# VH-VL binders against b7kms5, part 89

Target 1, 80 residues: b7kms5
Amino acid sequence: DTFETVRNTIRIESEVDESLRQLCHEERITKETWLEAAYLYLCEKPEELAQVIQLAQERLSQRKAIADYKRAKTMQERFL
Short names: E, the ipSAE of ESMFold2; O, the ipSAE of OpenDDE; V2, 0.75 times the mean of E and O plus 0.25 times the DockQ between their complexes.

## First folded at step 5 (VH-VL)

Design gb6 (framework fv_miptenalimab)
Fold by ESMFold2-Fast, scan of step 5:
Structure gb6 (fold): chain C 80 residues (1-80), chain A 124 residues (1-124), chain B 107 residues (1-107)
Amino acid sequence: as target 1 above (80 residues)
Amino acid sequence: QVTLVESGGGVVQPGRSLRLSCAFSGFSLSTSGVSVGWIRQAPGKGLEWVALIDYDDDKRYNPALKSRFTISRDNSKNTLYLQMNSLRAEDTAVYFCAHDELFGYSSTDAFDIWGQGTTVTVSS
Amino acid sequence: DIQMTQSPSFLSASVGDRVSITCRASQGIRSYLAWYQQKPGKAPKLLIYAASTLQSGVPDRFSGSGSGTDFTLTISSLQPEDFATYYCQQLYSYPWTFGQGTKLEIK
């Protein structure tokens, strides 16, 4: 056999997931092979990798802000 | 040769639970790009998608059924399951399991191979 | 949810006729559409996927066309075994939805 793989669970925004599913279907590739290829390609392109990391940091900050808002709203609804 | 064979149907009273099975051969659900799902058809009516599970265990449901139905698999037995809870008269239908042959992401364009179906009748 | 509407619901035709069945989506689904044939008491059989790609083993008298919201299934020269119910399905977004079906009956 050629590769040892690991299984993990990843939660992706539904809009992004649907777009990625359409791309993978049209190109006859799987989500995991797309992820592997994208990462390997970017590792050889330092400036492009830096841009992707910046976008990832921005998206993470947005998710944290949304989580913080939902938590605060839930507390308000229960006690106010 | 790819085959799917449903079983577990029968007559049940409203409010009861029933688990359907789909035994498949000729492919592995752990193969990248493969998915299998359940489609139902009430007597004299059209087709209604119920649920789908793909090779990485991503599960999708008809929102009208999500609270009562659960799709699962046992890869060691090459078997797909549909757990149906709180059954109602409107759940009376033939339940088909179907395969997606498409290579690529688990999203499919079509159900290319179907089982013969198993009949579920919900009546008092 | 994306609603799929087939037209007509019933179609009467004779052997040798050219017949067309239309399927309309309530919103754009690109080419993520499949057509199925179902005979009484049997499971559906895939005819066409990706709107226009003929499934292996399906006779070439069947063809599919369209993209976006309007799709057509055409049978160029109807044969006795083609009298059945036909369904379209969109696979663009969840939940996946089917048209109500078109019953093709002998005249």
Scores: ipSAE 0.008, ipTM 0.658, lowest interface PAE 8.9, mean pLDDT 85

Design gb7 (framework fv_miptenalimab)
Fold by ESMFold2-Fast, scan of step 5:
Order: sequence, then structure tokens, then C-alpha cells
Structure gb7 (fold): chain C 80 residues (1-80), chain A 124 residues (1-124), chain B 107 residues (1-107)
Amino acid sequence: as target 1 above (80 residues)
Amino acid sequence: QVTLVESGGGVVQPGRSLRLSCAFSGFSLSTSGVSVGWIRQAPGKGLEWVALIDYDDDKRYNPALKSRFTISRDNSKNTLYLQMNSLRAEDTAVYFCAHRELFGYSSTDAFDIWGQGTTVTVSS
Amino acid sequence: DIQMTQSPSFLSASVGDRVSITCRASQGIRSYLAWYQQKPGKAPKLLIYAASTLQSGVPDRFSGSGSGTDFTLTISSLQPEDFATYYCQQDYSYPWTFGQGTKLEIK
């Protein structure tokens, strides 16, 4: 038998997805294999992994701020 | 094992629309690395890539055709479609669909299996 | 767009000849080049992919070489069934592009 795999559905920023798809097509890899390779590589490099985690935390914070702003605007328009 | 059969071609007047179909078997468009494309060939001329759709529903088009042509699929019917709008005389060609796979049993990183083509003639 | 130029556009040869067809990309495409054979009224047939890898079922008289911008398809000993039109294709960058074709005719 081959590798046992799971299918995950994830949502990422549109611009990032487009860039990643072009990279995968150009380098003859799939998004799945890129993700696996990137994670495995970073697990061997704790200092680099920490930097990636920090960027991820910043991106999450940015998305939360945008969501909060949109929610506040909707409240203002409906009730004020 | 892999087969593709095009249909839907015919004679159509300029400005009209036409939808081509490609019935496939022997592979799944849900398999990682698999893609299917449309390639056309005008009478007496060379090959021109039209569009591609992959396992992840990523769609790529020849920029010259993107505004008029749409690629789509129906996995439940094992069928690929090419919707062609605002047809012009220069769209007259044989339209082929072809399989491509980066990884898997028949991995070639090129269009390895082609259909026989369906002819589209845009004429008044 | 990456332009693919084949040379020659027409080639006359005899059975048993060694023939070579070249394909030039307007920019570097690494080894992401395929060669196809097309006979009149038929769909193209893949001969070679990744510049030099022979497709399963294709006779070993066919070979491909090159990388970057300059590529060559060679037929070591031409057979009657080899008279056809040959196309190169890059799939390194969108839009994917084909060469104009080389028609190989019997002399």
C-alpha cells in the first residue's frame, strides 16, 4: 500500500493561494507535498520554526482585527 | 486505461456560444496532481493551449481566450466542459482534451493521453 | 509569454537517416519541455517529457536532450511511420506554449 493520508479543507488568503499554486506548478509539486515538506523542514530548525509561528500569530491577529472592524460597522449601521 | 472523448462540436455562426464536453475514464479529477486541458488546432496550423483545470479546481486560461472561454467539470459524470462565448471565425479549430498528471500511476508531467478531438467551425 | 521556435519548419529525409529537430525557448524553462508527434487527421502523441524522458511505449530510436533554452529531438534511424509533424511544448510558465511545428517529409 501507499501513504495513509487525510483530506483537510482549509481556507487561506486568496493572494497567498494564487502565489502558492504558481510555485507548485512551476516546481512540479502539489500543495500537499509542499505543506508536508515545509513543516518537516521547519521541525528540524527550531529557531526558524519560531519565526514562522510568530508570522502566523501576526496574520491571525490581523484577520481578527478586520473581522472586529466589520462587525462594529454592521452594528453602527443597524442600530445607530 | 485512460480515455477521453470530446463532443459538442459543429458549425456555429459568429457571436454565438457553444459548449464542448470531454467524457473521461480511467482516472479521477480528484486525484492529487491530475489535471485536464483543452488544446486547439486551426486548420493547417499548430497547437494552441486553451485552458486547464486541476484536481484542486484551479483553473488556468490562455489570456487571449480568458474573457470568452470557461472551463468546468462535473466529477459525478466524469465530464469536463469548455464553454465558448462570442465565437469568432478565428476560433475555428479541432478542440482536443488531454490528461496530465504530476504524480501517480501514469505520471508524465505532460499531456500524455489525448482525445480524438471535436471540430468547431465558426462560419456565417 | 514564452515563445517556442522550432528549426527547421520543414525537413526532408530518407528511411534510415538520423534526423534532429531543435526547439528554442525565448527564456529559460529548465527541463519542462515535451515533444509530440502528430499524423494527419490524428491527435498528437506524447513522445518525450521533461526534455529527455521517453514516454512508455515510444520506440527507443527517439531521444531528447537539452535544458534551459535549447532543446533537440533526435530520431536515430528514421522509419516509414515517423513521417509526421513534431511539436515542442513548454509547461514551465503560463500560458503554456507550443512551437510552430516541424513537418518531416519523405525525400
Scores: ipSAE 0.041, ipTM 0.759, lowest interface PAE 5.6, mean pLDDT 88

Design gb8 (framework fv_miptenalimab)
Fold by ESMFold2-Fast, scan of step 5:
Structure gb8 (fold): chain C 80 residues (1-80), chain A 124 residues (1-124), chain B 107 residues (1-107)
Amino acid sequence: as target 1 above (80 residues)
Amino acid sequence: QVTLVESGGGVVQPGRSLRLSCAFSGFSLSTSGVSVGWIRQAPGKGLEWVALIDYDDDKRYNPALKSRFTISRDNSKNTLYLQMNSLRAEDTAVYFCAHRELFGWSSTDAFDIWGQGTTVTVSS
Amino acid sequence: DIQMTQSPSFLSASVGDRVSITCRASQGIRSYLAWYQQKPGKAPKLLIYAASTLQSGVPDRFSGSGSGTDFTLTISSLQPEDFATYYCQQLYSYPWTFGQGTKLEIK
């Protein structure tokens, strides 16, 4: 058995990464297979999928707000 | 065929540093699910896990050794390293490197292939 | 840290005997346990992984059983080449830990 795969590089919060690594270690799975399984499972559960998308949108908004704050602070310290 | 060969052992004075090497063949440390560890054994004593490095460059250490020992690799040379600093008499042991693979050819969740070991003696 | 305790530390037996070695974990480790055989001056050899799965190339007289905290390695009919030291290892939680070893000696 063979699968055609692609390589992705992603950035996630360090606390989330550590928790996921621990889960993968305990259950003897990889981050890649966990991600595939999670997505496939949610694709068959439209209501749960919508909730996950909502959480993702909220987390993205939070990350953008933090990045904007840091950028403004850097500009103040270095250029003003 | 998977093979691992340790080198770099010798006699060293307390407080000094030593770097061990493990030359491997028959697998790639970049392969998903593959990891290589260091295990040591003091004369007449049992086995003690030292450190592990996996395909994702995730490094794990025995907490008793983490401050003094560093695991690293050079994929271009198919070589694993163990940097040992501030050596003590109790670090005297045979040091083994060993392969572990969760997926792929061996698919064993344990150290399935071991090197012959290299001897480190910390003596004044 | 998870403490691994083997019993007995020394075992005397004769060729043809059925022998069992026990390994106990200080907390539950599911089935994340391996058994190794080591002969004097040699590197350890993997016998069993996942508590009960026989490593390729290992004779079927070796078997492993147990889960959680209590594990057993059994040799159904001891052969001359089986006199060695045996170690269990938990791979459930870091740091990984080994039992103190069981030395199997000729009677």
Scores: ipSAE 0.013, ipTM 0.710, lowest interface PAE 8.0, mean pLDDT 88

Design gc1 (framework fv_iratumumab; at its last look DockQ between E and O 0.05; V2 from the best seeds 0.00; counts 0 for: pae E 16.7 > 2, placed apart)
Fold by ESMFold2-Fast, scan of step 5:
Structure gc1 (fold): chain C 80 residues (1-80), chain A 123 residues (1-123), chain B 107 residues (1-107)
Amino acid sequence: as target 1 above (80 residues)
Amino acid sequence: QVQLQQWGAGLLKPSETLSLTCAVYGGSFSGYYWSWIRQPPGKGLEWIGEINHGGRTNYNPSLKSRVTISVDTSKNQFSLKLNSVTAADTAVYYCARVPYYYDSSGYWSFDYWGQGSLVTVSS
Amino acid sequence: DIQMTQSPTSLSASVGDRVTITCRASQGISSWLTWYQQKPEKAPKSLIYAASSLQSGVPSRFSGSGSGTDFTLTISSLQPEDFATYYCQQYNSYPLTFGQGTRLEIK
């Protein structure tokens, strides 16, 4: 056992987290090893990697839109 | 503390359906699989299957054609139905829980169990 | 299915003895094995998970070892409350399977 590791904290959508937890439980793997394997696998598949990056960009845009909406709604409720 | 209490049929005739219910107190369904495990008199343990709060099931292939596990989230309960029983299904039946493997970096243990329900199948 | 075989099926021992129970898997299961203790008319109690990790609240006289196909449960100094049946269980793959049990009796 020669690997050094880094501790990270990430936030993901609750529905995705639940699905990933089910997958990890049934396949007897951890979220850390799944993330490592998924990234390493995609690095060997440029076409699939590009599709994943596009999906990530779309999800990031959606999160910003939701955050902007919630901020506006909170301001409206508290000050109007 | 978490407590599992179970109830259901005691004496069945061959060909009938076994029905048992397990109620969960003091804990949530989320983050756990909820299992049924049986033990014939004087013998070892056999895993029947499991369900999570979302209704996802995994069954022992040996029993899959006869077994259904379901959840009733409004009552904090999950249930076992085993069709077409025979004398070979005579056993003490236990409900139990296990945390998701992902949540604990390899932890797997049935950490809470029901009290057990004896089911006898005889003519 | 992965078959779990325990040996011995029964053993007799005295308080203070060192007791070893073994469990063999029909194929490799890494370290994905849990040991349980079951007393008469009670549900099993978890002792050790991941082959060697002690469950919270379990006395330190219990220990587990092994990986792959061969596993052992050791009780270093047997106490009166330890007379029970012990089961191993693999969780490497579905279906989950248990050993046939080892009954530990008073000598």
Scores: ipSAE 0.429, ipTM 0.834, lowest interface PAE 2.7, mean pLDDT 90
Fold by ESMFold2, look of step 6:
Structure gc1 (fold): chain C 80 residues (1-80), chain A 123 residues (1-123), chain B 107 residues (1-107)
Amino acid sequence: as target 1 above (80 residues)
Amino acid sequence: QVQLQQWGAGLLKPSETLSLTCAVYGGSFSGYYWSWIRQPPGKGLEWIGEINHGGRTNYNPSLKSRVTISVDTSKNQFSLKLNSVTAADTAVYYCARVPYYYDSSGYWSFDYWGQGSLVTVSS
Amino acid sequence: DIQMTQSPTSLSASVGDRVTITCRASQGISSWLTWYQQKPEKAPKSLIYAASSLQSGVPSRFSGSGSGTDFTLTISSLQPEDFATYYCQQYNSYPLTFGQGTRLEIK
């Protein structure tokens, strides 16, 4: 009966967030409802869910590589 | 350095199926979208559609009923099929990469392009 | 679909001139716009992404500005190798769309 929600914070890259915000604006929905709908839709589609997980893994790997590069560059500049 | 090489038949008759292949060298195939774009002679550019490593596609609605884009991950290749061609489909066809996995500065624009394939559909 | 309209369609200029090309989107696209340069019988080359960010290896005489619906590509001092057709392209919404092009000829 009650629509129970949990308040969370997440970090989304600014370009992705802007794109998602614009999509949600155009469709007159919220980011929260989009996230819920996307997950619920994929829960019944195992192969499509696997593709999303693969994309998420690729994004995680690329973010780690870029973060490692930025950290190494900052340390080099700090100790010149 | 990333390179895209493309090939396929260059002369078709009306109602035939256009078929092009693009091979990706010198970079990661996963983590990007791979696109087809066309340009009629002397005219502007039209986005046809895209596919990622996992096979997810997005198509231009104007062409969706006739277009199939597919991927062969074992060869790092993706392909375009366009059914029922007419003279209006005469164009140079390009494959291209779309990076959107860039940290904080990512975008969905085309940074590497194939050499182009002229496809002529006879009248 | 978001229509992209470039102006002018064609122009001629001399080496050393400052050249300005504009692009207008039919709907707001934030800053999600790329400028391309295309020479005859070659694939387009990305110059500017995110409206104003210079692509690696592109000369600093190229710059971009704008947000929302109105965007500008500027070449501060035209060089002989800059004759080409220039395209804008939005990546805010599917389908991805391009402007009709601006042909820049060197006098």
Scores: ipSAE 0.000, ipTM 0.600, lowest interface PAE 16.7, mean pLDDT 84
Fold by OpenDDE, look of step 6:
Structure gc1 (fold): chain C 80 residues (1-80), chain A 123 residues (1-123), chain B 107 residues (1-107)
Amino acid sequence: as target 1 above (80 residues)
Amino acid sequence: QVQLQQWGAGLLKPSETLSLTCAVYGGSFSGYYWSWIRQPPGKGLEWIGEINHGGRTNYNPSLKSRVTISVDTSKNQFSLKLNSVTAADTAVYYCARVPYYYDSSGYWSFDYWGQGSLVTVSS
Amino acid sequence: DIQMTQSPTSLSASVGDRVTITCRASQGISSWLTWYQQKPEKAPKSLIYAASSLQSGVPSRFSGSGSGTDFTLTISSLQPEDFATYYCQQYNSYPLTFGQGTRLEIK
């Protein structure tokens, strides 16, 4: 089968990315195909999908908190 | 330093079974896909298949029906059997290592190779 | 199967030359491409993995670039020991497949 791909930049937290890379290497797949497969799998499992979405929302909040902290710290250091 | 040493019969008649073994020295057997690749004289490379320390195998579909790759972790060896050989199976056969550690240099590439074994199939 | 097509099949160059070899995949393989060098009567040697990562011990005159379907191996300044056959290989999908090879000969 032929298919078209789109180029995306995905930024993953370093520890998660490392673990995911390790998994993909062991299974001889790519992060792209992993994400595709995971999404397709979850599309058929609405309860699990909801759980993943919840987790994703939590992680997003964490990223925002960290970003805010870093900005605040940088501002402090700049004016000290 | 890691070294792969391979051996097996080099001359076969049609319909016989090719049998090669590769021994690994100087390194861990786990964490790698141990692979077989062949190269007909004057031609390119063909991937045959692979096995990890746990016995998980992947084969080239073109050869799957005739190929068996096995591992002996106690000896740090893995083997290739190819049934019902024909003249088309005449090639230099290589064993090779593929690291799949994310932090390994050359991961998913064949980083160490055996010396190669010429297998000639002739009537 | 993913077909890998190299260009050119053969080329002649001189010591000191900049050499470029291309590899095209029949479908997208992301960056999952390795370049190998093979000398007569020897096993191939990995040069570049993940399209652009230099294998340990490989001279810096070797470099790789590309993603998706089009890839390039470059030797910035050809040395005498670089005359060999070069192969690209994809590991995006099974079965693993190689290009047909590019023979680099001395002019």
Scores: ipSAE 0.016, ipTM 0.714, lowest interface PAE 7.4, mean pLDDT 91
ESMFold2 (binder alone), look of step 6: mean pLDDT 90; pTM 0.920

Design gc2 (framework fv_iratumumab)
Fold by ESMFold2-Fast, scan of step 5:
Structure gc2 (fold): chain C 80 residues (1-80), chain A 123 residues (1-123), chain B 107 residues (1-107)
Amino acid sequence: as target 1 above (80 residues)
Amino acid sequence: QVQLQQWGAGLLKPSETLSLTCAVYGGSFSGYYWSWIRQPPGKGLEWIGEINHGGSTNYNPSLKSRVTISVDTSKNQFSLKLNSVTAADTAVYYCARVPYYYDESGYWSFDYWGQGSLVTVSS
Amino acid sequence: DIQMTQSPTSLSASVGDRVTITCRASQGISSWLTWYQQKPEKAPKSLIYAASSLQSGVPSRFSGSGSGTDFTLTISSLQPEDFATYYCQQYNSYPLTFGQGTRLEIK
């Protein structure tokens, strides 16, 4: 038997990455194992999982709003 | 309500220029991209390009060398010209609206469409 | 270009059925996906934008879910007027691209 893994590339905010990297260094764990543990833990706690999903949806909406605002402002400044 | 009406070419010969116009009624021209999308008979949808009220365009790279989209804000109209047509350009052509501000319902989707114009390119 | 792949390409169902159509992007598109319905000889109609937001005037039996690369359109309790071709479309990056379509047919 072998452990089967997949390679993923993700982009996260710099401040979040810095904080997570510090936590992983202090606790002597890796980002990969922290992600796996966090997901598995939350799957056992549906109420907390729902809260995390809500936060993720809010963060995604904020990123979209910022992108839309930047696109609209760039267009307006270019074309007046 | 917002309505898009289109008119223009029907039957073309190979090498000619396809020309279609879309008029916008009942809504503001500013705050949106105005797009052209086509659908060959029995096939799926292909995005051609878009223009805003200021004249900024984005084109599908596969068509960029042959396509020009222009806007006439005084008439609330935008137009498609596709040069050097071949039988592969035979399709129903649609104009459509895209809201780009986040506070618009349906943002970044094609929320209103024209009725479609069949363009046939034959001998 | 981002490729959008729908499955199945065709589906037969009966009125009252729960229908699921899927769409996969060849790379991550966040939630920037719209679902459209197209009836014969008509322009497409937007149903769901931003992967899960219901377009105004669209019946609540339509719902969308997913993010990243895997997306689903669900029709609960299929109605006669729902037999049509459905398309997904990404707007994460240019050029804008559509899936090949899923034909929903009466069984």
Scores: ipSAE 0.000, ipTM 0.601, lowest interface PAE 19.4, mean pLDDT 85

Design gc3 (framework fv_iratumumab; at its last look DockQ between E and O 0.03; V2 from the best seeds 0.00; counts 0 for: pae E 13.9 > 2, placed apart)
Fold by ESMFold2, look of step 6:
Structure gc3 (fold): chain C 80 residues (1-80), chain A 123 residues (1-123), chain B 107 residues (1-107)
Amino acid sequence: as target 1 above (80 residues)
Amino acid sequence: QVQLQQWGAGLLKPSETLSLTCAVYGGSFSGYYWSWIRQPPGKGLEWIGEINHGGRTNYNPSLKSRVTISVDTSKNQFSLKLNSVTAADTAVYYCARVPYYYDESGYWSFDYWGQGSLVTVSS
Amino acid sequence: DIQMTQSPTSLSASVGDRVTITCRASQGISSWLTWYQQKPEKAPKSLIYAASSLQSGVPSRFSGSGSGTDFTLTISSLQPEDFATYYCQQYNSYPLTFGQGTRLEIK
């Protein structure tokens, strides 16, 4: 009769996190319930889900580029 | 499942240019480094260099003056050129993927390898 | 360049034996070391990453330990399919470097 949950850690941009925290505070919900609700809502809306996926891909690409630069700077100081 | 398939020259004469291509199937090309490693027959492994989706390369300093790695992102392929070969360049050449994650805690080891290409440089 | 020195370069063992292979780095590499297994005419296969983390699908009889400069690969009970050549590889610094290999043969 209880929901089974999984502990995990996610990292999100601080500006986005701050905005999400404010929303959750005002609406008297938690970030985790918001995430669950957003995903469940989008599962039934393929067009909207596709738009979210596109944005997520763009953000993922940006994060990969930053990680790639950091790796190269740390390891390849003489090639920079 | 990710698969790497490689092709290119098998026999070369001294001073020629070694050229190999590796195609990536069943996975994302971006977010990884794509590497070339070689192994002389009966001997150990030597890292040649790597390239990412954006074209950034890192080369073994001992080979840097002769090596070029390039990428064709529209085909999910990357290539190795090694100029001015000698008999010492005779080896099995592998392409391989280097996973990395968005922080420093991930592993940067070769998790998928091509089938290998024997390149022989005549003496 | 960081030199990786494996010991022994070859060894013979029987099925069921406990086998250890060592790898020493010429300078500290923290835990940024991977062990590979290579069978004849095949590409290497990753076994252990980050010195001690077991790669997915690798049997639990394989384990790794060490940090800094001294590392060990252990096979707790040797199986027939474990006869191969083993390599360590550091990924702490460019250029990426491998040990010279350890050939494990059936006695």
Scores: ipSAE 0.000, ipTM 0.614, lowest interface PAE 13.9, mean pLDDT 84
Fold by ESMFold2-Fast, scan of step 5:
Structure gc3 (fold): chain C 80 residues (1-80), chain A 123 residues (1-123), chain B 107 residues (1-107)
Amino acid sequence: as target 1 above (80 residues)
Amino acid sequence: QVQLQQWGAGLLKPSETLSLTCAVYGGSFSGYYWSWIRQPPGKGLEWIGEINHGGRTNYNPSLKSRVTISVDTSKNQFSLKLNSVTAADTAVYYCARVPYYYDESGYWSFDYWGQGSLVTVSS
Amino acid sequence: DIQMTQSPTSLSASVGDRVTITCRASQGISSWLTWYQQKPEKAPKSLIYAASSLQSGVPSRFSGSGSGTDFTLTISSLQPEDFATYYCQQYNSYPLTFGQGTRLEIK
């Protein structure tokens, strides 16, 4: 038993996905192994981990704002 | 459904520049790398290089000093230029599509190919 | 570069035969190998990806196996349309490299 894995469905921004796909393609690595390696690397670097968490919090706030805007716009279009 | 059509010079003299263009019809240009592969008469296949819609390139080191691949996203076309040709560059040249090497559930092969272009280099 | 070596370079067989073609990589490539079929004056057609996954629309008589450095393509019951040249290709690392090809001929 070398690796026991779980399957997750993840939705990310298309521009980020494209950049990550380019990186994976050129380096001959998969998104699964890149995610694992990135997380493990950051766990050993507390200051860098804190910066990544801050960025994640900012991106989450932006996504919520955009979702709220799109919902309002859709309701407006379907009513009007 | 998806179709690749290629065109360009067929007969060249040594020292000239090989120029070929491939146009993509019926499918998305983004989400893939677009490759050039050649095959000398009676011999095997050699990968030349690839490009994506954003213009990122990867080249075979054996050809890197002479090769340029470019993309015209507005026309869904990509092109090969190979400088300083010699008789060793005589081959059928193919354009082809490959998905990103991205996830472990993926399909990673050249799934659509152009019709091929015979390029002959002789004096 | 990863060198791909196919064996045999040519093989003669009859319709109905079981045919086996092998491919060896000079370094470990996991399962990152594709098999192609090429008929004269045509572009290659992908048959199998990830060493053992059959492409959509390819007959089930084609199968692939192997991992690491040793790979096999098998045609369980050869049909007339299967006489062609077969190539293996690794996509584990750049540059992408192909085997020299195995020509399958009518006996």
Scores: ipSAE 0.270, ipTM 0.798, lowest interface PAE 3.4, mean pLDDT 90
Fold by OpenDDE, look of step 6:
Structure gc3 (fold): chain C 80 residues (1-80), chain A 123 residues (1-123), chain B 107 residues (1-107)
Amino acid sequence: as target 1 above (80 residues)
Amino acid sequence: QVQLQQWGAGLLKPSETLSLTCAVYGGSFSGYYWSWIRQPPGKGLEWIGEINHGGRTNYNPSLKSRVTISVDTSKNQFSLKLNSVTAADTAVYYCARVPYYYDESGYWSFDYWGQGSLVTVSS
Amino acid sequence: DIQMTQSPTSLSASVGDRVTITCRASQGISSWLTWYQQKPEKAPKSLIYAASSLQSGVPSRFSGSGSGTDFTLTISSLQPEDFATYYCQQYNSYPLTFGQGTRLEIK
């Protein structure tokens, strides 16, 4: 049995990451296999997938707002 | 890929001037602060100062009176001079890169480092 | 200057252990904190930036948390290559300052 994996970096909000990490540890799985399983499950659940996408879009909007603020602050600190 | 290579004299006597140079390869010199950090043997890290492509400098106040950081943009190099050295200046000196601001690669941090230069001050 | 204080200064652990290192700033630094790993005779390597963002290429077993004055680096399951010295560094204000380091040794 062979399978290929793709190495990437996933940045997760720290509180969610810690909670997810704990869950994966307790269930003896990894964040990677959790994400794989979750995606595969959701592919068969279009309504649930839509809900997750909505939530993901909201979280992305929040992350962008925070990132913009931090970028502006960084620029101010370095150049003003 | 970005690579920093540094060189300079490793053995000094008290009151002499430390001089190190760092060359940047494989990346843009602009868009980053180019920094010097030192680490005495067996001890922690101390930020010395930084310079950007335009020549803007920031120094650690503890060393400001003795430190000069300069840049040669034509060579993609930046240098450190530390005057009136004492035994307390014995350390491994690192050059390092740090982005100006958050981008797709992340927030500013020392993301690339030189190999380090051991400078020993002894009478 | 902002003083960064790490705890503990050193600790011993075994492969597979959960390890936690703390860093305290003498004043608020928001999330402007980076964690570094340093191995003997090598330059430090960035692990976590902005207190909780994993640097590219860093294993997911590393995580950072905290804001303001108290920060934590966590290694969920220690691997053999993780034995090293770890440093926190603030970039909230000049001068940039580092913690004194935490030496992680094999038990």
Scores: ipSAE 0.000, ipTM 0.650, lowest interface PAE 12.5, mean pLDDT 89
ESMFold2 (binder alone), look of step 6: mean pLDDT 89; pTM 0.917

